# Ledger of designs, part 27: VH-VL binders against q86l99r1233to1411

Target 1, 179 residues: q86l99r1233to1411
Amino acid sequence: SNKESLPFRRDVIEKVINHLRENSLDTEGIFRLSGNMESVRGIVKSFAHGEPNLSFEVHNISNALKHYLRSLDPPLIPYEFFLMLLDARKNEDAETIRNIFWKIPSDNRVVLTLLVDLMVKISENSNVNKMNSKNLSIVFGPTILKPRTPTLDRMALMTETQLQCGIIQTFIEDFHYIF
Below, E stands for the ipSAE of ESMFold2; O stands for the ipSAE of ESMFold2 at other seeds; V2 stands for 0.75 times the mean of E and O plus 0.25 times the DockQ between their complexes.

## First folded at step 9 (VH-VL; framework fv_adalimumab_6cr1)

Design r4 (at its last look DockQ between E and O 0.85; V2 from the best seeds 0.00; counts 0 for: pae O 2.6 > 2)
Fold by ESMFold2, look of step 9:
Structure r4 (fold): chain C 179 residues (1-179), chain A 122 residues (1-122), chain B 107 residues (1-107)
Amino acid sequence: as target 1 above (179 residues)
Amino acid sequence: EVQLVESGGGLVQPGRSLRLSCAASGFDFEDYAMHWVRQAPGKGLEWVSAISWNSGYIDYADSVEGRFTISRDNAKNSLYLQMNSLRAEDTAVYYCAKDMGEDYYGSGFDYWGQGTLVTVSS
Amino acid sequence: DIQMTQSPSSLSASVGDRVTITCRASQSISSYLAWYQQKPGKAPKLLIYKASSLQSGVPSRFSGSGSGTDFTLTISSLQPEDVATYYCQQYNDYPWTFGQGTKVEIK
């Protein structure tokens, strides 16, 4: 499947995140456990059309959000920020990560803030939902932070993924400093 | 209709190499983690290897680590297993399996191929 | 590695009997357990995921229960087509591991 790129729809993402904020904080394995494949496909199409259909069991909605964000081109964190964020993470430099975040276009920043705030709330309830900051970073790292030209080298892909996850983990753990 | 079709099995001598392929159709292959699982004749199931949707996370059973390499080509909807330094103990039916999940953690296997037999003997 | 101990290794029962198969994990796996059915000469088929969720198209006589370390697959009324080997499998941590299987036959 050569999946088509989807348009960035701030209003749709906000509605979906707000729904999950109200319905997912106590859900075991949220963003880790699967939804029904056919339902998820239909929900993603509804997001792309600007009319989010949220009348589904919560795992279908969380999986649809992951798939929708993964399909954005450009990604939620625009391509221009990829290398500088990875370099800042490699040096464990949260101040530079914060500076880079505030250079991101305002619509993207609003959505990022809402998404990471949701991840913070989920991770704060990880005793119940079993999803800590590391778990969430693995889910969202490569989903929202991607290079314009993907590498084909296996070892480089694994290293990039580790750094992408580290950036999201920094966003979650240092949320109030960065955002 | 989801389909997973393995190929590349056969009879091979110990110490040689073999490459398995799995052709996927009926779902968005690029969205899901994929696995290899094997079953020696008359024996139980053994997980062999996993690869995340974008190849960013890969893992292997200890029995094959360093000898086998999992890979995928999302443009071709294909999963691969390069099997080097084959041993008699690697004789099994090899299944490709679709994870319900995408990343490192996964969610279990909702679809399996029919398998391809690898026989390693002198 | 998380070891999965499945019991019994085999059983024979009559059509209509209630059948139970147990699976124990060497450490907590929360609810991250699947059950598969494998008929002779065929690929495995998913029955249950998340310990208790029934996969689409699976007959309602199949059910799963448990969390943590102790899990059960139940067939409420055994049918002739249920002759198969049943496997549990944890997906909590890599390496993913299976139980050794339970062969179910009709008397």
Scores: ipSAE 0.544, ipTM 0.839, lowest interface PAE 2.4, mean pLDDT 91
Fold by ESMFold2 at other seeds, look of step 9:
Structure r4 (fold): chain C 179 residues (1-179), chain A 122 residues (1-122), chain B 107 residues (1-107)
Amino acid sequence: as target 1 above (179 residues)
Amino acid sequence: EVQLVESGGGLVQPGRSLRLSCAASGFDFEDYAMHWVRQAPGKGLEWVSAISWNSGYIDYADSVEGRFTISRDNAKNSLYLQMNSLRAEDTAVYYCAKDMGEDYYGSGFDYWGQGTLVTVSS
Amino acid sequence: DIQMTQSPSSLSASVGDRVTITCRASQSISSYLAWYQQKPGKAPKLLIYKASSLQSGVPSRFSGSGSGTDFTLTISSLQPEDVATYYCQQYNDYPWTFGQGTKVEIK
């Protein structure tokens, strides 16, 4: 990446998720459709500085959240959990996924819970917003669940992506069991 | 500002290969899906291939599947198209196009390169 | 595959005229449609995305409408610089597909 990594700010993410909970549940294509590139960059900068600027159209806010989460180092789900979660997903083992989730550091767990709860609420309104659990998992899988060292092997990247999406889809669909 | 510069086009015989490159600048290349779109002389636009921001999703038009391979190198801000087993009907200007979106889905192409001509003839 | 059919294939109009171009999809594409302008010898340029959203820097005389299968691009007052070929494109499902184009000329 040519971009600077950004610090994890729990307070900022909570504010942004609360804003989206109030403003995005009936928005068609939320998290799928683009925002204005320059607006999104400015909003991400405001997140990194600890004072989120949310006076923008909702697609700019949702895209800024995606870009902020993607820029975190370490990521929202720390690197140490990547292979364990992918293996548990490959075996369709929701109990192990739940056990791994509860080992994640507490600040990360709180934010992840808020984020997945937002995704659950969006998916429950998918007849209006057109974003079901699979759609949201494609958006968020590679964004928050990443390997420390990405492979350059094309087939391995495609397999990892499918498993990353599967974990997030499991989080959404089995929310009350896992979280 | 945003710039996309294609290279690697030329005149080749049927059955041969070419590799196209697209150098990107002026935006965070690693955040966006990228596409190849072609236009045969005097004809309309045809989508060729797509690749997501992290290469996790890739797709091709039926006419090129199995012969063309899209790839990207985010460290070099570069998009590629390996074209094997070229046919006369592959003759076109090939455009590198930036998606407004990032993953498998998108919102259309907000920036296009100027194109590189590929001519396949005996 | 989703077929996109544009109408007309070409048109000729006077400066100041209202121009409409239609695009029909062979199945519903919701609002996932873009319009592009291509001037002779140049790459295409985005005008409209999400059926009706105007791209930054595009003159306000351009507008888009429609949802589902029927879409329209309107130029409210044709200008000399609008001589171009216009394409619609769906991005609802792969393969992404374009209409065949509409050439716009001035009488």
Scores: ipSAE 0.531, ipTM 0.835, lowest interface PAE 2.6, mean pLDDT 91
ESMFold2 (binder alone), look of step 9: mean pLDDT 93; pTM 0.948

Design r5 (at its last look DockQ between E and O 0.88; V2 from the best seeds 0.00; counts 0 for: pae O 2.8 > 2)
Fold by ESMFold2, look of step 11:
Structure r5 (fold): chain C 179 residues (1-179), chain A 122 residues (1-122), chain B 107 residues (1-107)
Amino acid sequence: as target 1 above (179 residues)
Amino acid sequence: EVQLVESGGGLVQPGRSLRLSCAASGFDFEDYAMHWVRQAPGKGLEWVSAISWNEGYIDYADSVEGRFTISRDNAKNSLYLQMNSLRAEDTAVYYCAKDMGEDYYGSGFDYWGQGTLVTVSS
Amino acid sequence: DIQMTQSPSSLSASVGDRVTITCRASQSISSYLAWYQQKPGKAPKLLIYAASSLQSGVPSRFSGSGSGTDFTLTISSLQPEDVATYYCQQYNDYPWTFGQGTKVEIK
């Protein structure tokens, strides 16, 4: 990576998610459509400095959230949970996924709960916004759940990506059971 | 300023191989999906291949699948196209294209290189 | 595959004229459509994304409209520098596909 990691700011992420909850549920392609690259970079900087600037069109805000979450080190779901979650998904074991979620540090759990709740609300309005649980899982899987050392084996990488997406899809579809 | 610079094109015989490279600068290359798009002389545009920001999704046009391999090296800000078993119909200018998006879905191509010519003739 | 049918294949207009180009998808692509301009000997340049969003640095005389299957690119007042071939492209589903192009010339 040629980029410096960004600090975890729970209060900033909560403000951004609340803004999107108020402004994005009717937006076609939310989290799928891109924003302006210059605007998104500026917004991400404002998140990192603790003073989120939300006076932009909603696609710029949603993309800034994705880029900010991708830049966290450790990631929103800390590295030590990666293999456990993928293994539980391989075994179709939602109870184990729930148990692992509750072992994640509390600040990360609160943010993850708010983020997945937003995805649930978006998916409930997918007839309008065109973003169902599978769509959102493709966007967020690799963004928030990643290995400490990425594999260079292309077949293994494709399998990992599908499992990463599957975990997020499980979070959305089984939200009330897991969270 | 965003720049995409293709290299590796040239004249080759059918059945031979070429490797195209694309050097990216002026943006965070590792954040975006990347594509190859080609244009035969005097013809329209044809999408060739895509690779997501993290390499987790890769896809190809039917006309090149099994013969071409897209790859990227995020540490070097570079995109590649390995072209094997070249045919006359692969003759085209090959463009490196930056996606506005990052994943499987994408959002269109906001920046293009100037292209590199591949000519396949006997 | 989603086929993109672009019309007309060519047109000739005077400076200052309003020009429209249409693009039809073989199935619904929602708003997942881009328009590109390609000048002779140059790489394509993005004009419009998401059917109607103007790319940064593109003159405001360019606009896009439509959703579903029917889309238009409009040049409100044709300028000499707008001589180019214009392509629509869907990004709803792979393979991504382009229209066959519309060549715009000055009379």
Scores: ipSAE 0.610, ipTM 0.867, lowest interface PAE 2.2, mean pLDDT 92
Fold by ESMFold2 at other seeds, look of step 9:
Structure r5 (fold): chain C 179 residues (1-179), chain A 122 residues (1-122), chain B 107 residues (1-107)
Amino acid sequence: as target 1 above (179 residues)
Amino acid sequence: EVQLVESGGGLVQPGRSLRLSCAASGFDFEDYAMHWVRQAPGKGLEWVSAISWNEGYIDYADSVEGRFTISRDNAKNSLYLQMNSLRAEDTAVYYCAKDMGEDYYGSGFDYWGQGTLVTVSS
Amino acid sequence: DIQMTQSPSSLSASVGDRVTITCRASQSISSYLAWYQQKPGKAPKLLIYAASSLQSGVPSRFSGSGSGTDFTLTISSLQPEDVATYYCQQYNDYPWTFGQGTKVEIK
């Protein structure tokens, strides 16, 4: 890693998610299409500083959120939950996934609930925005659920990425059961 | 500011191997998907391979699958292409390309290197 | 695989002319389409992404339109520095594929 990890700022993430809820549900390719790289970098710095600058076109804001969440250490879903969630996904065990979710620290759960609720709203409008639950899970899986020590085995890495995406897809599709 | 510098091209006989490197600077390399794109002399562009920001997704064009291996070293800001069992049809300029996105769903190539020529000839 | 077909293969136009290049996809790609400019001996340069979004630093005489299967790149007033080969590229599904290119010249 050649850049510094960023601390978790619940208040910043809430403001950004609320902004996107108001401004992104009709946007084609939201979270998939890119923004301007220099703008995104500047916006991420404003998030890290605690004073989010949201006076940008919506793709710059959504991309900044992705990059900010990726830069968190520990990640939004703390490291200790990684293996147990992946195992529950392998077994297609939504009840166990729900039980694990409710063990996550409360500040992280609040943010995760807001983030997944946003993804649910986006996916419900996918005929317009072209972003269904699978699309969103690919964007967010490895971003918010990741191991402390990544595997060096290529096949294992590809399998664990598929499971990471599957957890997020489960969160979206079974939102009202899990959350 | 953003720079992608390819190296490792050259003249090689069919059946031999060659390793391409791409040194990246001016952006957070570890945040983005990276690609190899090639262009045979006098021909159009052909996508060769992709690797996601975290290596969790890797893919190849059918014409190179099983022979080429894409990899990255995020600590060294470097992208690689190991090319084995080279054929005359692999003769091309090979470009390192930065995706605007990070994962399986890229968004197009906002920065390109100047390319490195690979010539495969008997 | 999604095939991308450009028309025309080449064209010549006068400075100041409107130039239109079309790109047809073999199946719907929504708006996941980019346009590149490539000058001889140089790497491609991104002009348009998401079918119609202008890349930073690209002159406003360039524009893109279309969705689904039919896409258009327009140069509203051709300039001498626009002599190049232009490529469309889909990123809807792997493998990423390019059109065969359109060579633009000044007559």
Scores: ipSAE 0.577, ipTM 0.858, lowest interface PAE 2.4, mean pLDDT 92
ESMFold2, look of step 9: ipSAE 0.595; ipTM 0.863
ESMFold2 (binder alone), look of step 9: mean pLDDT 93; pTM 0.945
ESMFold2 (binder alone), look of step 11: mean pLDDT 93; pTM 0.945
ESMFold2 at other seeds, look of step 11: ipSAE 0.501; ipTM 0.824

Design r6 (at its last look DockQ between E and O 0.92; V2 from the best seeds 0.00; counts 0 for: pae E 2.4 > 2)
Fold by ESMFold2 at other seeds, look of step 11:
Structure r6 (fold): chain C 179 residues (1-179), chain A 122 residues (1-122), chain B 107 residues (1-107)
Amino acid sequence: as target 1 above (179 residues)
Amino acid sequence: EVQLVESGGGLVQPGRSLRLSCAASGFDFEDYAMHWVRQAPGKGLEWVSAISWNSGYIDYADSVEGRFTISRDNAKNSLYLQMNSLRAEDTAVYYCAKDMGEDYYGSGFDYWGQGTLVTVSS
Amino acid sequence: DIQMTQSPSSLSASVGDRVTITCRASQSISSYLAWYQQKPGKAPKLLIYAASSLYSGVPSRFSGSGSGTDFTLTISSLQPEDVATYYCQQYNDYPWTFGQGTKVEIK
């Protein structure tokens, strides 16, 4: 909340995801291991200005993507979908999750499809990169699926986080059904 | 310039409480996981507690579970440790530490405060 | 809990010597290991993360190696400012755990 919201730039996100798809599938700990904080901040600024600088080690690029997506307002999955997705996950209702996904605005759906496809490819090579669907869901759940007003109740927040991660895990594991 | 400044340490009797604070500046505090790590005098480092960037994951060392509570206020760039039912073995310098990562997994501690001393004795 | 066993507990070496410190995990931690330097009276500082990645601003005489259970920190040419205690730390699983430290002295 002390940090500026960043503009949604579909073309930038597509370029970054394509770069990672070509350069990160064999990288141990991709999206889990960190990059250099100052490099990551500079790369995020280049994303926000529409001129992504991808001439960095891949962990800096993957971390910049996470931070950029976290800074979007509205988030990649718009706020109005938050509670209905969590309720559908709580009931383990993949059909309802699919129905909700297809109601998301088309630009957001395209980016989300590319992002989850990248996660599917990473998870298929998890014996090398050590990042399975559960690992990736922990990274991306709260990053792209957020409430407008965060709860202050710690127990409720922990349950909410588990459900956010579960939705992303469902996206990865049931990719061909949902997308 | 990244800074982590701990406060709230002091001398207390066993069974009493203290609240430690860590003021962060020079980085986007709300993007990173934060930890408490302690070091008893003349001893090694001991991890105490972790909290993810959005407080969605919290964990504690067995020795402090049920007695200590970690929390954060991202609007104030502050990390806290509420320490209840203090014991002599809790005597240590307490460091707040910035994780390089954001979530449950972490990536190691790239910045540390200088620590605040907690002494628990009669 | 994953135990981290560090060896040796202390060592003395001359300026310019190659120094090797080892760390063994009680179970596989993949490459999720960090090395810290703590100078007397100061907070720890990160040297190496992900077993072998040199942290920004750390001199190139420091290096790390290993994966799984066996890890090594190497100082290729010991300098006077390297007098410190060195800790390994796993971040594979909670609770995160440190080795018990290696004190490095000159002479």
Scores: ipSAE 0.607, ipTM 0.862, lowest interface PAE 2.2, mean pLDDT 92
Fold by ESMFold2, look of step 9:
Structure r6 (fold): chain C 179 residues (1-179), chain A 122 residues (1-122), chain B 107 residues (1-107)
Amino acid sequence: as target 1 above (179 residues)
Amino acid sequence: EVQLVESGGGLVQPGRSLRLSCAASGFDFEDYAMHWVRQAPGKGLEWVSAISWNSGYIDYADSVEGRFTISRDNAKNSLYLQMNSLRAEDTAVYYCAKDMGEDYYGSGFDYWGQGTLVTVSS
Amino acid sequence: DIQMTQSPSSLSASVGDRVTITCRASQSISSYLAWYQQKPGKAPKLLIYAASSLYSGVPSRFSGSGSGTDFTLTISSLQPEDVATYYCQQYNDYPWTFGQGTKVEIK
């Protein structure tokens, strides 16, 4: 309620992901290490205006992507898919996760595919960058998967967070099966 | 301008409770992980507790686990620490600290409050 | 828990001297280390994050180096305003832990 929700801009996200693919695979702690708060805020504004400013150190850009994705309303994975995905993850049902992915609107699927492909490439180089599939899932789980109505129950919220992370980890580890 | 203002410290007897508050302003509080860090008089810094941006991850130092509860209210830009069963060794200045990051990992503390003193003594 | 050991516990140096403070982790923490400066009666201030990244607004005479278990904070030319206690802190794994501090004085 204190922060402006941002519109989905497929072309912006594609440019940012392509930039990170070229500049981040060898970067230790990418998506884990933070950037400068003022720089990140400015970069997020440039994303929201459709004119991404990528003339910054790579951690500022990766953090701006995280903040932008968290600020989307509706989120990258639309609200109606939240409970279905969590339930499929709870049942360890990768086939159902794949079926749900293909029901997501096509523009969102393209962006999600590019984002998870980036995460796959980062995780394949984790000996250098220190970011494996579990690390990336912790970063992106709650960022991409959001309930329409957040729970106030602390135990339920922690359980939801674990399931959100598990879905992203499944996307990364089973990329070629799901996507 | 980023500001973190702690309140709720004071003198209490062992076994009693206190609730600390931290009012945040000048940044998007709901985007960042928050921590409590304490410093006993004349001693070094000790991390106490962390809470992620959405409260989905919470952790505590072993010395306070089971007695302290961290929470946040993103609508009120506020961080809290409920301290139960206080002991003499909990005597410290308690700092509210903003993480540079948002999730389980964090990245270190770029902004700190000025702290609130908690004294536990009979 | 990961223990962080700083050396020395205190030092005294002249204005203009190069000062080095070391921090050793009990196990590898990659580059997930921060350095803080704390002046008496004040909250700590961030100097360095990610082992070697200078925080915005921190004077360029401060630098950090190291990876794995051995880390160094360097003040290239000590100034009177640098009198403080310096802490390293790992954020590789919970619980997060600080070094015991290094008190830096002029003379």
Scores: ipSAE 0.603, ipTM 0.863, lowest interface PAE 2.2, mean pLDDT 92
ESMFold2 (binder alone), look of step 9: mean pLDDT 93; pTM 0.943
ESMFold2 at other seeds, look of step 9: ipSAE 0.598; ipTM 0.860
ESMFold2, look of step 11: ipSAE 0.585; ipTM 0.856
ESMFold2 (binder alone), look of step 11: mean pLDDT 93; pTM 0.948

## First folded at step 11 (VH-VL; framework fv_adalimumab_6cr1)

Design t1 (at its last look DockQ between E and O 0.87; V2 from the best seeds 0.00; counts 0 for: pae O 2.6 > 2)
Fold by ESMFold2 at other seeds, look of step 11:
Structure t1 (fold): chain C 179 residues (1-179), chain A 122 residues (1-122), chain B 107 residues (1-107)
Amino acid sequence: as target 1 above (179 residues)
Amino acid sequence: EVQLVESGGGLVQPGRSLRLSCAASGFDFEDYAMHWVRQAPGKGLEWVSAISWNEGYIDYADSVEGRFTISRDNAKNSLYLQMNSLRAEDTAVYYCAKDMGEDYYGSGFDYWGQGTLVTVSS
Amino acid sequence: DIQMTQSPSSLSASVGDRVTITCRASQSISSYLAWYQQKPGKAPKLLIYAASSLYSGVPSRFSGSGSGTDFTLTISSLQPEDVATYYCQQYNDYPWTFGQGTKVEIK
């Protein structure tokens, strides 16, 4: 854990998501293909300082958003919701997932709504951008939904990852029901 | 400066085990998927194994599945390959490779180590 | 498993020549293909990712094209330092697979 946690800045995340909504829906491999590592680091720092610099090729912006969200502590979905969401996903219980979502703090819910709406729009254009709901869930599951202390057991970690991805996939596929 | 330094190669008899290590520096190791790729002397490249940034996805080439185990220690910026039941066909230079991506899907290998030679013979 | 077939296996060209190497996938891999350059005794180096995206610091004489099953690496004007073996590699689906390589030499 050598990286510093970064401050949650709702207004910055909203600007970044809106930029991506305007500029990424036709982009092949968005959130899957990488950006330039040094550019991404610089953009992440601009997010943390409250002055997002979006004058970059779109893959650098999408990767910066992923790295910024991963660096939040607590994560976008606060730690206390982790186990209850995973359990609801095990039971394929979208109603319970919806009920849990509405208990998440309001600033986090607004950002999560915008982020998942972006993923919905990307997935609806997957014939062009090649990123369906499953692809996006693999990218975002462990990024925004994580335990306070990760398990060291390999089998448990693989199971948790599958459930984390499943929750995000449920968010995307059942967006209008949950959000 | 991004660096990947493999170690642990050597001469070993068939049926024995060997553990390879890769020390990473110059990037946030915990953010990226990592791979092992090998190259038999005079031959082409062969992908061996992958591990995602958070270890949530692991995969192996059929030729090594069940015998090799990939692992990582993000606190130590280190990647490992435990190689059991070694065969002559495992003789190769083993490269530690950084994925440009983070997860199962990946984006290609932007940095490679110098490789460590494993020779399996009597 | 997705098989990657490179053509030709080797070639010899003069400095300044345009060089073309092709790579064919046994099934569609969209644009999830990388090209690497490897000199003897050295690790491979990334040239192209996402079929056509030039990696940072790679000379602009290198370019990639293609999508689906047919891909091309082009060196617009061969230089002495381009003598190497070139590999394509798909990252569409595991196991990730490489082409067999193309050795490029100067006449």
Scores: ipSAE 0.576, ipTM 0.853, lowest interface PAE 2.6, mean pLDDT 91
Fold by ESMFold2, look of step 11:
Structure t1 (fold): chain C 179 residues (1-179), chain A 122 residues (1-122), chain B 107 residues (1-107)
Amino acid sequence: as target 1 above (179 residues)
Amino acid sequence: EVQLVESGGGLVQPGRSLRLSCAASGFDFEDYAMHWVRQAPGKGLEWVSAISWNEGYIDYADSVEGRFTISRDNAKNSLYLQMNSLRAEDTAVYYCAKDMGEDYYGSGFDYWGQGTLVTVSS
Amino acid sequence: DIQMTQSPSSLSASVGDRVTITCRASQSISSYLAWYQQKPGKAPKLLIYAASSLYSGVPSRFSGSGSGTDFTLTISSLQPEDVATYYCQQYNDYPWTFGQGTKVEIK
């Protein structure tokens, strides 16, 4: 990738998530439907500057959040937790997943808690917004949980992707146990 | 300006292989899902294959699965389609298509290349 | 596989007429439907996504409606440059599928 990484700004992410909690729970396809590419790019820049511009249609805001989180380096779940979480998911070990979550740095844990809580609220209203826990896990798995060095083996990459999504799905479905 | 430029089409005999390329510019290629869509002469559109932004999800139409392989090189802003064991039914214009979305779900194809013609006949 | 059926397969109308093209899905696809315009020898162009969202730069005479299984593309006042074949496409589930197309001509 030749795209520059963006700084982690906890306060910005909190504002964006709070905005989405207030404005997106009834929105069909939230995080799945796309926004305007130029608008999303401009909003992401406002996040990086520390002054989030939220005066846009909600799909532009949700897409900007996805792109911002994807551009973080290190990712929201730091690289060193990747293999441990995937192994715990493969073994269906929710207790170990919980233990690993609580080892994540404090600022990252707060943001992750707010993000997953938003996903829980969206999924609880999936009859209206059409976004259940599996749908949301597909959107957010590779976005916030990724390896430092991607594998070159196609089958391994597909397996890792399924496990990445499984971790996020576990976060959503077992929220009160893990968080 | 967003541009998608396909290449690699041509006339080939059944059973042979071709590799299609699509060079992308004017957008952050690594952020978006990419697709191949084909159109037989005088016929409608047929989706062929998809690959997510990070290559974590790949899918194919049943008619091409096992014979075609989609891939991407984000460092080179390029999409590829390796087409093996070609059949007469594969004769079509092949379009490189940019998804508005990033992942498995997609949101429709906001940019298309000009297409490259593949003709499979004896 | 989700079958997309367009109606009519062809139509002819006068400049200024309101034109309606219908697309029916064999099962619910929520709002995950796009409409494309294709002129001979050219690649398709996106008109509408998410069933009713107008793509940037598309003339406002185009609109889309519907949810579930029944969808409509409307051209409020047909113009000479709207002569083309129009396709609907679902992106609810793979494989993604297109309607068979509707050819629109000027009388």
Scores: ipSAE 0.637, ipTM 0.873, lowest interface PAE 2.1, mean pLDDT 92
ESMFold2 (binder alone), look of step 11: mean pLDDT 93; pTM 0.947

